# VH-VL binders against Rho GTPase-activating protein gacF (gacF), part 4

Target 1, 176 residues: Rho GTPase-activating protein gacF (gacF), of Dictyostelium discoideum (Social amoeba) (q8ssn9r234to409)
Amino acid sequence: EPISQSTEDYTDIPRIIKMSVEYLFEKCLLVPGIFRESANAMELQRLSQLFEKGGDIDLSEYTDPHCIGGLLKLYFREKPIPIFPYDLHKRIYSVLNEEDSNIKVKSLLESGLGKGQFLILRYLFELLNAVSINCNVNFMNYQNLAICFAPSLIQSFDLSCYDVIERLIENYHSIF

## First folded at step 1 (VH-VL)

Design C4 (framework fv_clesrovimab)
Fold by ESMFold2-Fast, scan of step 1:
Structure C4 (fold): chain C 176 residues (1-176), chain A 124 residues (1-124), chain B 107 residues (1-107)
Amino acid sequence: as target 1 above (176 residues)
Amino acid sequence: EVQLVESGGGLVRPGRSLRLSCTVSGFTFGDYAMSWVRQAPGKGLEWISFIRSKAYGGTTEYAASVKGRFTISRDDSKNIAYLQMNSLKTEDTAVYYCTRVEDYYDTWGYFDYWGQGTTVTVSS
Amino acid sequence: DIQMTQSPSSLSASVGDRVTITCRTSQGISSALAWYQQKPGKAPKLLIFDASSLESGVPSRFSGSGSGTVFTLTISSLQPEDFAAYYCQQFYSYPYTFGQGTRLEIK
């Protein structure tokens, strides 16, 4: 049984997430300031509208990688119910400094998230981990990425949110 | 009801090419991802390739052992999945199974229906 | 690549016995595990998906359990038609990988 409930029902990884993550993973791991630099507002709006229409989209036509990064953040920020439940992050936060903390975090995620939410988060955090590994070139370490994503994923500015998201990025391979 | 029938197997020499076909009936082919799994004589199962439905871009995945040599494709108008095998090696000798992928996201997938298999023997 | 290790590699049991096969993974895979049965000369058949969900048409004596890195397939009362090889498969990450298989033989 989940620790925190959501009325969201994820049956598939949304196309917007899948296409954006795959493109960024393949082409943008070395882009300085990826996810931190602001996208052109008109271009971001246009790209968002194209996904809402459900048409054929070629992301290589977008010259600004920050637009695709911005689209991912916008998607999670605009969810009516956060993809990462607030109560779940609090439970994870409480075990971060315990022995075998990554094993405990993994168990809390697996029991506290529906399968769809877990898969979407795993997919996203694999990308964020890969970006952080290349931080000497892109200047986006796990702390910087947590600042960019925690408010969108949990929809809260509590300092504990940053610590939790930072742990999931840094220790992706131990947790997911 | 649901049927997957493989064809195109046979005996071929190393370095040659062979194309396998999988003809499908009993479900809406275009809505499902398809995969190929092989089994060498007396050995276990090895996943080799996967193709998503057109709704998810028709993208493909490959095992490292066949990447660059094998190509998976599909023809939704004919309900056929294909596996084009180039630069065949003796290690490619196996029974090749076509399978339907039951999944949640075309990334999480298990194989709910399998064909009977077609034998490929790569020998001099 | 995620390594899948089954134990035992083979076992012998009598009709009516309770049989358990274990699958261990080199990293966490949540519940993204399926079990397949393969009879000699036949294609594999899906038994269990999502670690514990019974596939339609599969006898209720088959059950699956586990999550993360340790999974089990149990046959509660072995029948003659259950002589087969059994394979676990992770579908958490590409490449998809299978266990080496467990051969079940009746004495």
Scores: ipSAE 0.000, ipTM 0.464, lowest interface PAE 18.3, mean pLDDT 85

Design C5 (framework fv_clesrovimab)
Fold by ESMFold2-Fast, scan of step 1:
Structure C5 (fold): chain C 176 residues (1-176), chain A 123 residues (1-123), chain B 107 residues (1-107)
Amino acid sequence: as target 1 above (176 residues)
Amino acid sequence: EVQLVESGGGLVRPGRSLRLSCTVSGFTFGDYAMSWVRQAPGKGLEWISFISSEAYGGTTEYAASVKGRFTISRDDSKNIAYLQMNSLKTEDTAVYYCTRDIEYSYGWEFDYWGQGTTVTVSS
Amino acid sequence: DIQMTQSPSSLSASVGDRVTITCRTSQGISSYLAWYQQKPGKAPKLLIFDASSLQSGVPSRFSGSGSGTVFTLTISSLQPEDFAAYYCQQYNSYPWTFGQGTRLEIK
């Protein structure tokens, strides 16, 4: 299945997301620098190509957790249209310092995203929240994970993107 | 065929201003971010400024060496990017390149460059 | 700011040689690194992006590798047209920074 697929309306969580997130959740929450450390480029390319071809993939064959983390980031970075719309992030940013901000953020996500996009993001942020809870071991706090993922999800280095993504990781249980 | 053509360079005295233009053809200008990169005589490359596409909010960034003095802008109807340079210093003497930035595969390698325009700041 | 250090700053080589240039960063940049070639009097040209991805139209003798803080550009069999300056660039965080450059000269 192509990483740079053009389909905007999703009926299911894509296989690459489901398999990568499940593996990372089960095996990699305690890995130091998960999502920050780079993968071997040839191994990442090979794994990406295997998902493109749609064959059976056993992620337990991979000993480098950073390859699977890199694949997940690559998937979002390579989408022709950002999974997280730029205009939606601006709307969310404008309410971050308001009273009941998490309730407002939840409402903006639910109204601003298609159902499939919302479910994919909820699935991803559950993982990122779990990684952040283990930051004393893996050294990846809310801010570090936002730095790793904001450019891939929104496809922008605008500084406000980091604040929005950080909020979604930290307050996952209040927002999603 | 992708082309970027810089213009507006020249000899100016310290403290004065100059505006550089970058006229592009061969691609949909509004879909791409643009940067300016300079190179002092016999030296390496220095990134100076960035402007995103409108789809990404038209945001701008500057190197500390030029922040507050230089302003990047774009006119998508004319396919032109600009660099307004105020309060010029002798250290600003360089060849200035206009670049097209890829906003996917995050982030921001420069896939096409113009030929450059020379700015000399001297008394 | 992320500091980029290239080694060597210059080297002399012969046609047919295998050449490697190293780029080291002051902090981790994942794979957000590009390599450029600049011939005398000309604008730079993109060779490699995302540390190891070959730009369309660039000969396969060029390859990139590395992640985190150490990256290499390799030319497997040097050709006459490859004598040029080479620059690495990080795009992990603003401001974007370049290495000082490596000058590749004919022996």
Scores: ipSAE 0.000, ipTM 0.461, lowest interface PAE 16.8, mean pLDDT 85

Design C6 (framework fv_clesrovimab)
Fold by ESMFold2-Fast, scan of step 1:
Structure C6 (fold): chain C 176 residues (1-176), chain A 124 residues (1-124), chain B 107 residues (1-107)
Amino acid sequence: as target 1 above (176 residues)
Amino acid sequence: EVQLVESGGGLVRPGRSLRLSCTVSGFTFGDYAMSWVRQAPGKGLEWISFIRSKAYGGTTEYAASVKGRFTISRDDSKNIAYLQMNSLKTEDTAVYYCTRGGYYTFWSYYMDVWGQGTTVTVSS
Amino acid sequence: DIQMTQSPSSLSASVGDRVTITCRTSQGISSALAWYQQKPGKAPKLLIFDASSLESGVPSRFSGSGSGTVFTLTISSLQPEDFAAYYCQQFNDYPLTFGQGTRLEIK
């Protein structure tokens, strides 16, 4: 399953996302600096190649958690078109300080994303929320995770991107 | 060995309260969602409530039949899940099963481990 | 609420038979379906999750298939210990709902 695929259907959660998210959720919620620490470049390249070729992949024995975290970020970063549209984040940003903001954010996501994009982001943000709840052990709070993921998801360094992604992590249960 | 052991069932009169406990062993309790499922005599299974893992803030869901009357809670330090049942009705008569939900998931709440069940009879 | 309808509600079969139970849902649930077995006086036991994934320790004669609104549980060669009630359950939406059950009885 290729990482960079601008015209993919999103009829289901891509295998690379499903396997990486589930592994990180099961094994890595308490790993200090998860998503912040750099992956081993050669190991990340090998994993990327394995997903490109297809077939069975066992993430458990041979890969450190930072490599799997890096693979997940790489997947979003390498999309030719951001998984999270720039204009959608601007609309969300404009309502963050309004009354009932989480209800409004939920509505904007539901109307602004295709079904498959929504499912992929829901899947990812479930993991990021769980990581953030354990920040006393892993040192990755809502803001830290937003710094790691916003540039990959929206493909922009605009400060508003960080605020939007932080809200989606913190208020996952209310929004998704 | 993974075990779920229910306690607190018994015979109660309509309008009274009862608290069920579910003591778990053999796994990291805080990592799992927990559910209560009941079965009236000779009838099928009815899901009534669950509580998400600590990673998801321990949020709760309820079936309409018990919403406002029953409260699910958990004590992760003691490995116990609770079901507080208020304003009991004769139609609440059932075997109540404590069940373990999906590991670290928001969506996959199927029940992979079940306790033996505890009987609650609401009768005058 | 998502309504779960099992067919048949009961059936009689002999050891060695191939048995199929169907579960229909009122709304699409993708693959978010589990199958349970319950013997008289016992708690239910998980057989299948995610429509087709066999739970650890469950004999390979059990299999699940389907997606969307129609699902099947198949027992390829019925054994004496398989006479029980079977339930499907969806976990796609709240409230979580079960089918009415299928009683598998000895012929």
Scores: ipSAE 0.000, ipTM 0.489, lowest interface PAE 14.1, mean pLDDT 85

Design C7 (framework fv_clesrovimab)
Fold by ESMFold2-Fast, scan of step 1:
Structure C7 (fold): chain C 176 residues (1-176), chain A 122 residues (1-122), chain B 107 residues (1-107)
Amino acid sequence: as target 1 above (176 residues)
Amino acid sequence: EVQLVESGGGLVRPGRSLRLSCTVSGFTFGSYAMSWVRQAPGKGLEWISFIRSKAYGGTTEYAASVKGRFTISRDDSKNIAYLQMNSLKTEDTAVYYCTRHYSGYSYAFDIWGQGTTVTVSS
Amino acid sequence: DIQMTQSPSSLSASVGDRVTITCRTSQGISSYLAWYQQKPGKAPKLLIFDASSLESGVPSRFSGSGSGTVFTLTISSLQPEDFAAYYCQQYNSYPRTFGQGTRLEIK
C-alpha cells in the first residue's frame, strides 16, 4: 500500500516530491484548506500506487487538489525512517528563543541532515512558505501548515515538533 | 549510444514554411518529452516548443514568439520529432536544437542534437 | 515569464582559478534550475540539474548551489577545457527561460 515500503538513499529529490511540489506550486497556492482538507481516499490510494510502479504520470488528470496535497503528506508519513530526525528537532527547539536563532537553526540543519535530506526539506518548505504567504485566500498560515506536516516529517506528536516546523515555514528565507 | 540528429534546415524567404526533423536512437523515444531550443547568431538560447509523451497525452507548449506559427509533433513509430515552421520571419534565423527532457527527478535538457541552421532572408 | 539574469556577462580567468557565476530569477523557482556549458560551434551540454545535482560524467570541480531566486555555478579549479559559455535555465514554469549567458575567457 503505502510508500513506506520503499527505500531510498536521497541522492536526488524523489520524483513523487518533485512532481507533487511542482504541481502544487503552479496550480494550488490559492486552494482553500490545501493540505488540511481530506483527499478522496480511493484517488489517493490509486495515485500512490502509480508512483510506486513508476512510469509517466500526469498530475493534471487529477481533479482533486487535496489528493496531490495528501500524497505529499502520505509520502513523508509512511517513510520507515522520518525525513526529519527526532534528535535534530530537539536541538533546533532548544535554540528557537535565542538571539540569532535563525542562523543557529540553519547551521543545525546543515550539520544534522544528509545533503539529500536537506535538499528535500528545503524544496518542501519553499512550497509551504509560499502557501502561507497566500493564507488570506487559502486559510493556511504557517501554524496550520505545521499542524499538517510536523507529525509526518518528524513522526512524533511532541508539541515541540510543531514549533520547529512552524519556524521553518515562517522563516524559510532566513533559514534555507 | 543515445543520439539526436536534426535535419531540414536551410535558406528560406520570409513568409515561407520549413519542416525540421529530429531522428533519435539509443533510447525508448515514446517515453520521453522532447523540446526544440534555438540560438540566433551570436545570441543566447531560447526555448521554442515542447511535446509530452503519449502517456502524458502528447500535449504541447510554445513560446509566445512562435505560437500560432510553429507546430511540434512526433511519430513514435519512426522515432522522429518534428517542428513545422510557418510564416517564417527574419527573427527566426537561428540554429535549432532538438533536446530530450530529463526523466524522473528533473525537467532539464539532458541530451541535445548538434543542431540544424535555418536562415530566413529576403 | 520568469526573467533570468546572469552575472557576470563575461569574465577572464587563468587555469587553476576558482570561478563563480551567478543566476538570479524574477520569481521563486524552488530548485528547478539547470546549468549548461556550450563551446563554440557545439551544442550545449548539461552540467547540473535541480540546482546542485551533478550530471553523470561531469567533473567534480563543477558544483551548483542555491534555491528560490539566487543560484551559483562554481568551478573550483579551472581547466583549459572549461573556457566556454555557461547558461542557467529554469524549468519551474512555461515558457522555459534561459539566462543571457556568461562567457568564460582565457586571461
Scores: ipSAE 0.000, ipTM 0.458, lowest interface PAE 17.1, mean pLDDT 84

Design C8 (framework fv_clesrovimab)
Fold by ESMFold2-Fast, scan of step 1:
Structure C8 (fold): chain C 176 residues (1-176), chain A 119 residues (1-119), chain B 107 residues (1-107)
Amino acid sequence: as target 1 above (176 residues)
Amino acid sequence: EVQLVESGGGLVRPGRSLRLSCTVSGFTFGDYAMSWVRQAPGKGLEWISFIRSKYYGGTTEYAASVKGRFTISRDDSKNIAYLQMNSLKTEDTAVYYCTRDEFYGMDVWGQGTTVTVSS
Amino acid sequence: DIQMTQSPSSLSASVGDRVTITCRTSQDISSALAWYQQKPGKAPKLLIFDASSLESGVPSRFSGSGSGTVFTLTISSLQPEDFAAYYCQQFYDYPYTFGQGTRLEIK
């Protein structure tokens, strides 16, 4: 079962994803090492607890942008079922070197994910693509971001996970 | 081919100084943080020092055991990292490795250089 | 300092066995953990970074899992070349601390 059943772009996206992605997109695209650098432990734990309690949260009160980046990674890593299914990534991996591979990848995502999963991943990968476009300033290219996110999204140790996530970041506009 | 080569180790008496060098090839040195890690004979690994990339101003961190005695530095134009070791103690006897640091892992290590501090 | 405790400190195993090594941290470190293999007389080799990411060129029989304060390294089908020392390391806060190491020996 998908996390969200919404048919609309922003409806039913989890609050933690929506708020974190919007903040990072608006304020943090140029932060060096975003998603790579360690978050402050106490700040990350406190922020995670606030989202679990459903309280009012102002992300601008947090001085460490790496805390918000760390929160996104932690959220996906701690899901009981990976947001990105293992079998789906294997099917995508098998077509990466084929003609019209991005069209095939798009088709596999659309058929292999529930609507809620697709919306969350589209929302996340739009951010990751934007971060990678600014890699001359933030030093996080699509390969670096795949290293940061693949283990959290798929919850797998296979090297193929990095190639799949890298493709989705690099070719976001062709795939989503 | 990516390589890190340490040099400058040797036998020294307590209270003396040594400078270790780590010569880097095969990648854009200035883009990476570098660490020094040591290992005493028959013991485990101990992280000693870290120097951030040019993007973070080359700022440094130290283990308490060496703070005030050791200084890490880098010369990005020459692709060399250094560890200046002052006021050496017998407890500093170890193999010293330089490492490249990336994404919560030290992915490239040199072969190590041996420092023996003995009277 | 963040304390890193590995268990067991040593273990004996046979080729083909499944081996699990645990690393426990004195505080939450999120995923900021790496695993290394060290053979006698050699420098350590990175196996796993960011707690669960397999380093390029490392055999798929190696896997890492965990987050927060408990982490595991698993070797699913032990090979002769896998008899070595294994270390965990945290990158969450300075000083970057290592576990005391686990010696994997032939039974």
Scores: ipSAE 0.000, ipTM 0.453, lowest interface PAE 18.9, mean pLDDT 85

Design C9 (framework fv_clesrovimab)
Fold by ESMFold2-Fast, scan of step 1:
Structure C9 (fold): chain C 176 residues (1-176), chain A 126 residues (1-126), chain B 107 residues (1-107)
Amino acid sequence: as target 1 above (176 residues)
Amino acid sequence: EVQLVESGGGLVRPGRSLRLSCTVSGFTFGDYAMSWVRQAPGKGLEWISFIRSKAYGGTTEYAASVKGRFTISRDDSKNIAYLQMNSLKTEDTAVYYCTREGLYDYSWGEYYFDYWGQGTTVTVSS
Amino acid sequence: DIQMTQSPSSLSASVGDRVTITCRTSQGISSALAWYQQKPGKAPKLLIFDASSLESGVPSRFSGSGSGTVFTLTISSLQPEDFAAYYCQQFNSYPFTFGQGTRLEIK
């Protein structure tokens, strides 16, 4: 399905997200610098085009995991409207240091996101949490992952975006 | 003008402790990650530790050679970064540089060293 | 740890010469490499970051190139103030590591 398609029109997780996340989760949790290293531009372009055209795609044929990581970041960066609303992140940021903050964050996500957006973000953050657990091998802790993903998810470079994304990665099991 | 000034170096015996300070001016200290890099006499550069800005949780990282013995910290109200060095060994003898990590872009954050202090000498000898 | 090897370890040159220093890494680091200059008794100074980006205030005679595992620093027309040690550094993976250095000496 096209990257330009609105998540508000989805009833489930888009194929590009589901296939990429599943592959990375099963095969790439221990890859040094996953999501941080630059992808090969030509291979990333080819993968993006294959998903847009539709058809059967075997990600195991791609030996560079950074291309699949890059595809996920590209998907979110290229959306006309950010999957994570700017105003929602501000509301979440305001409660990060409060008592029972994770419960409050969960409530804000559930009320502030459409069902499709929530499911996509839950699926992504499960992967990012798993990557961060293996940071002694892959060197991608929750702060490094927030640097990689916050600008693509929220489409903003405000420092508060990094704190919000870090919280969602670190405390995935309490929030989602 | 950006300025970093190290202090606290000196001669100490093996097994003792020493605390280095890095006082900064000319920029908003709290917005930047800070690192310590050392250089043994006649040798190359070795990164030993950094501390992220408060916006990135103020978390710390250490080289294996110093992990468990050295502690990096910061006091944003005073514009000072610290390196507490415990259980000093003769191989810790070096010039210790305080560095500010440069902003690369939104994908990377702060990882290279755009400004360095003049260094403070630590000699661990009997 | 990512091992950084510089070549040559030392080089003698004359003012006006074109000088090249190479840095090789034990595994791929994309473009996550910086170059530093260090004069005797002084702290290092940043010259190049992200393999090819010139730091503000650094003369245009300095340039960097490369990606992956092989990188070069070039000084197009050597000046008297350029005689110094040069170090490459990777910031792709923890711990951050430096090359052993290249000493640039007067011929």
Scores: ipSAE 0.000, ipTM 0.484, lowest interface PAE 10.9, mean pLDDT 84

Design E1 (framework fv_ecleralimab)
Fold by ESMFold2-Fast, scan of step 1:
Structure E1 (fold): chain C 176 residues (1-176), chain A 122 residues (1-122), chain B 107 residues (1-107)
Amino acid sequence: as target 1 above (176 residues)
Amino acid sequence: EVQLVESGGGLVKPGGSLRLSCAASGFTFSNAWMHWVRQAPGKGLEWVGHIKSKTDGGTTDYAAPVKGRFTISRDDSKNTLYLQMNSLKTEDTAVYYCTTDYYEGWEYFDYWGQGTLVTVSS
Amino acid sequence: SYELTQPLSVSVALGQTARITCSGDNIGSKYVHWYQQKPGQAPVLVIYRDSNRPSGIPERFSGSNSGNTATLTISRAQAGDEADYYCQVWDSSTYVVFGGGTKLTVL
């Protein structure tokens, strides 16, 4: 499926997300610098084009895990409309330091996101949480992952975006 | 804690109508997509249709065999899902289940009602 | 219209491993969920998103999904595992699609 679809309908998990997340979860949780290290640009472009054409893809043929990590980030970055709404992150940011903040964040996500958006984000954050748990080996804690993903998910560089994404990674099991 | 209870099934003649209800409790019904799934005696599971939450547009979609004959609706103030079945055919004979893919079970059904039997026979 | 195919029946000896397949065009690109249904009862979710177990489902239940075939694996089969098993996917064009079901008999 095209990464840059203008009329993206989030009622099904996109093939590119499902395959990339599954592969990274099964094979790449312990890879140093996963999501931070730059992918080989030609391999990333080739892989992106293969998904757009809808052909059979064997991700195990790609020896560079950073290519698959880069593809996942590229997918969110190139969406015409951010998967994570800017106004929603502002509402979440406003409650981060309140009592029972994770319950409030969960409520805001459930009321502020469509079903498909929530499904995709829950799936992604499960992976990012698992990566952060293994930070002693992969060197990617929840702060590092927030730096990598916040600009792609919200399509904004506001500092509040990093705090929100960091909270969702760190407290995945309490929020999602 | 989550409970779904179907009611309204019974015997109907071909061409007749029935309205099924599903009373939901233990979750935020207004945020959930609700589905009807049926199962003919001794046969497999068949999706009937769904209704989206108000936040997701409140729209409905139906399986081809029931399009134009069945209508799904919801009353969020009563935590109740409905299936209005018109122009019933003998092949509509089935146990009808109410189910949800609420946020905790997206794209899969972690909660099911006990079902209500609809028999369409002369 | 998207279709899922399951064998009508599978037999397994007590204590042995049962494997129930679910075939669909490029099913490995979709999430597969599995339901257990005993006579007179509503379906019960036993595997979601290919390989995950809900709370209360024994570790003997596992799943996989690749290419054109998903598999539900039940190791150390017990008499209580006798049931019909259904696979299910979400398809953006046809929405909820169930396989035809497989009757598991524990000998």
Scores: ipSAE 0.000, ipTM 0.495, lowest interface PAE 15.0, mean pLDDT 86

Design E2 (framework fv_ecleralimab)
Fold by ESMFold2-Fast, scan of step 1:
Structure E2 (fold): chain C 176 residues (1-176), chain A 124 residues (1-124), chain B 107 residues (1-107)
Amino acid sequence: as target 1 above (176 residues)
Amino acid sequence: EVQLVESGGGLVKPGGSLRLSCAASGFTFSDAWMHWVRQAPGKGLEWVGHIKSETDGGTTDYAAPVKGRFTISRDDSKNTLYLQMNSLKTEDTAVYYCTTEGYDFLEGYYFDYWGQGTLVTVSS
Amino acid sequence: SYELTQPLSVSVALGQTARITCSGDNIGSKNVHWYQQKPGQAPVLVIYRDSNRPSGIPERFSGSNSGNTATLTISRAQAGDEADYYCQVWDSSTAYVFGGGTKLTVL
């Protein structure tokens, strides 16, 4: 399945997301700098092309965990339409400092995202929350992870994007 | 929009010192890796050095020709990058550009935004 | 130290395809970035990570990278494409390395 597909209609979690998230969850929660450290460029390019061609892929063949982390970020960054709509993040940002903000955020996500988008984001943020819980070993707290993912998910460097993504990582269990 | 504005260039004698500044706006400066790149008149681009984001420890690295003479620093509270140039030589004559790498998700190590540049002329 | 070699100049006829090369030892293992610089102006990123275009760069610009040669391709060349073009990589021993630049003339 091409990473650069233009449609926002998702009927299932894409294979590249499912395989990458499962591998990272099982083997990479304790890797220092996961998602922050850069991948080996050749290995990332080869792996990206393998997923695009739809071939049989064994992620355990890739000894560089940063390659798999990089692939996950690349997937979101290269979408023609952001998986996380800019207008939705602005609406979420406006309620972050209100009472019962997590309940309001949950409602905004449920009304502002299609089912497939919501499932993909829930799947991703479960991983990011788990990574942040292990920040004493991997050095990636929810703030650091927001820096890594906000520009890819929303495709904007607006400061409000970082605050929104931080909230979704930190309060995953209250929001999703 | 992202803007980078350099200042501080001018004429200086060999052996002298000069401090360049770069005022940044339109992005989260504290998250960005910042670089200085120079270009001698009629010549190509040459990397001078960089300073990492505060989240990456704020460390600096320099190209061999300037190592030990130039110092890069940043003031995140003012969104400003600095280049302190000491023991200037005639071969340091160039337009100095402030550039952002920003957060590079895939180890691109590329320069996505550039300032207009400021000219430094080292002559007697 | 790691070095990138570009031709000094390339000419292309209006509406034709220009190809600018960047040669380096095993450059295909590196990410190659390309910058356009017009007289008196700052460089502008036109291609990053071998083949990706920044927002606002026309689809006429494309890139490739394999073996010892990376190529910037400018299809349907226009007068406004006349500029100096620089390739750039990161290398663990040399850090940020630029090619010498190629002057593109649109005839």
Scores: ipSAE 0.000, ipTM 0.460, lowest interface PAE 15.8, mean pLDDT 86

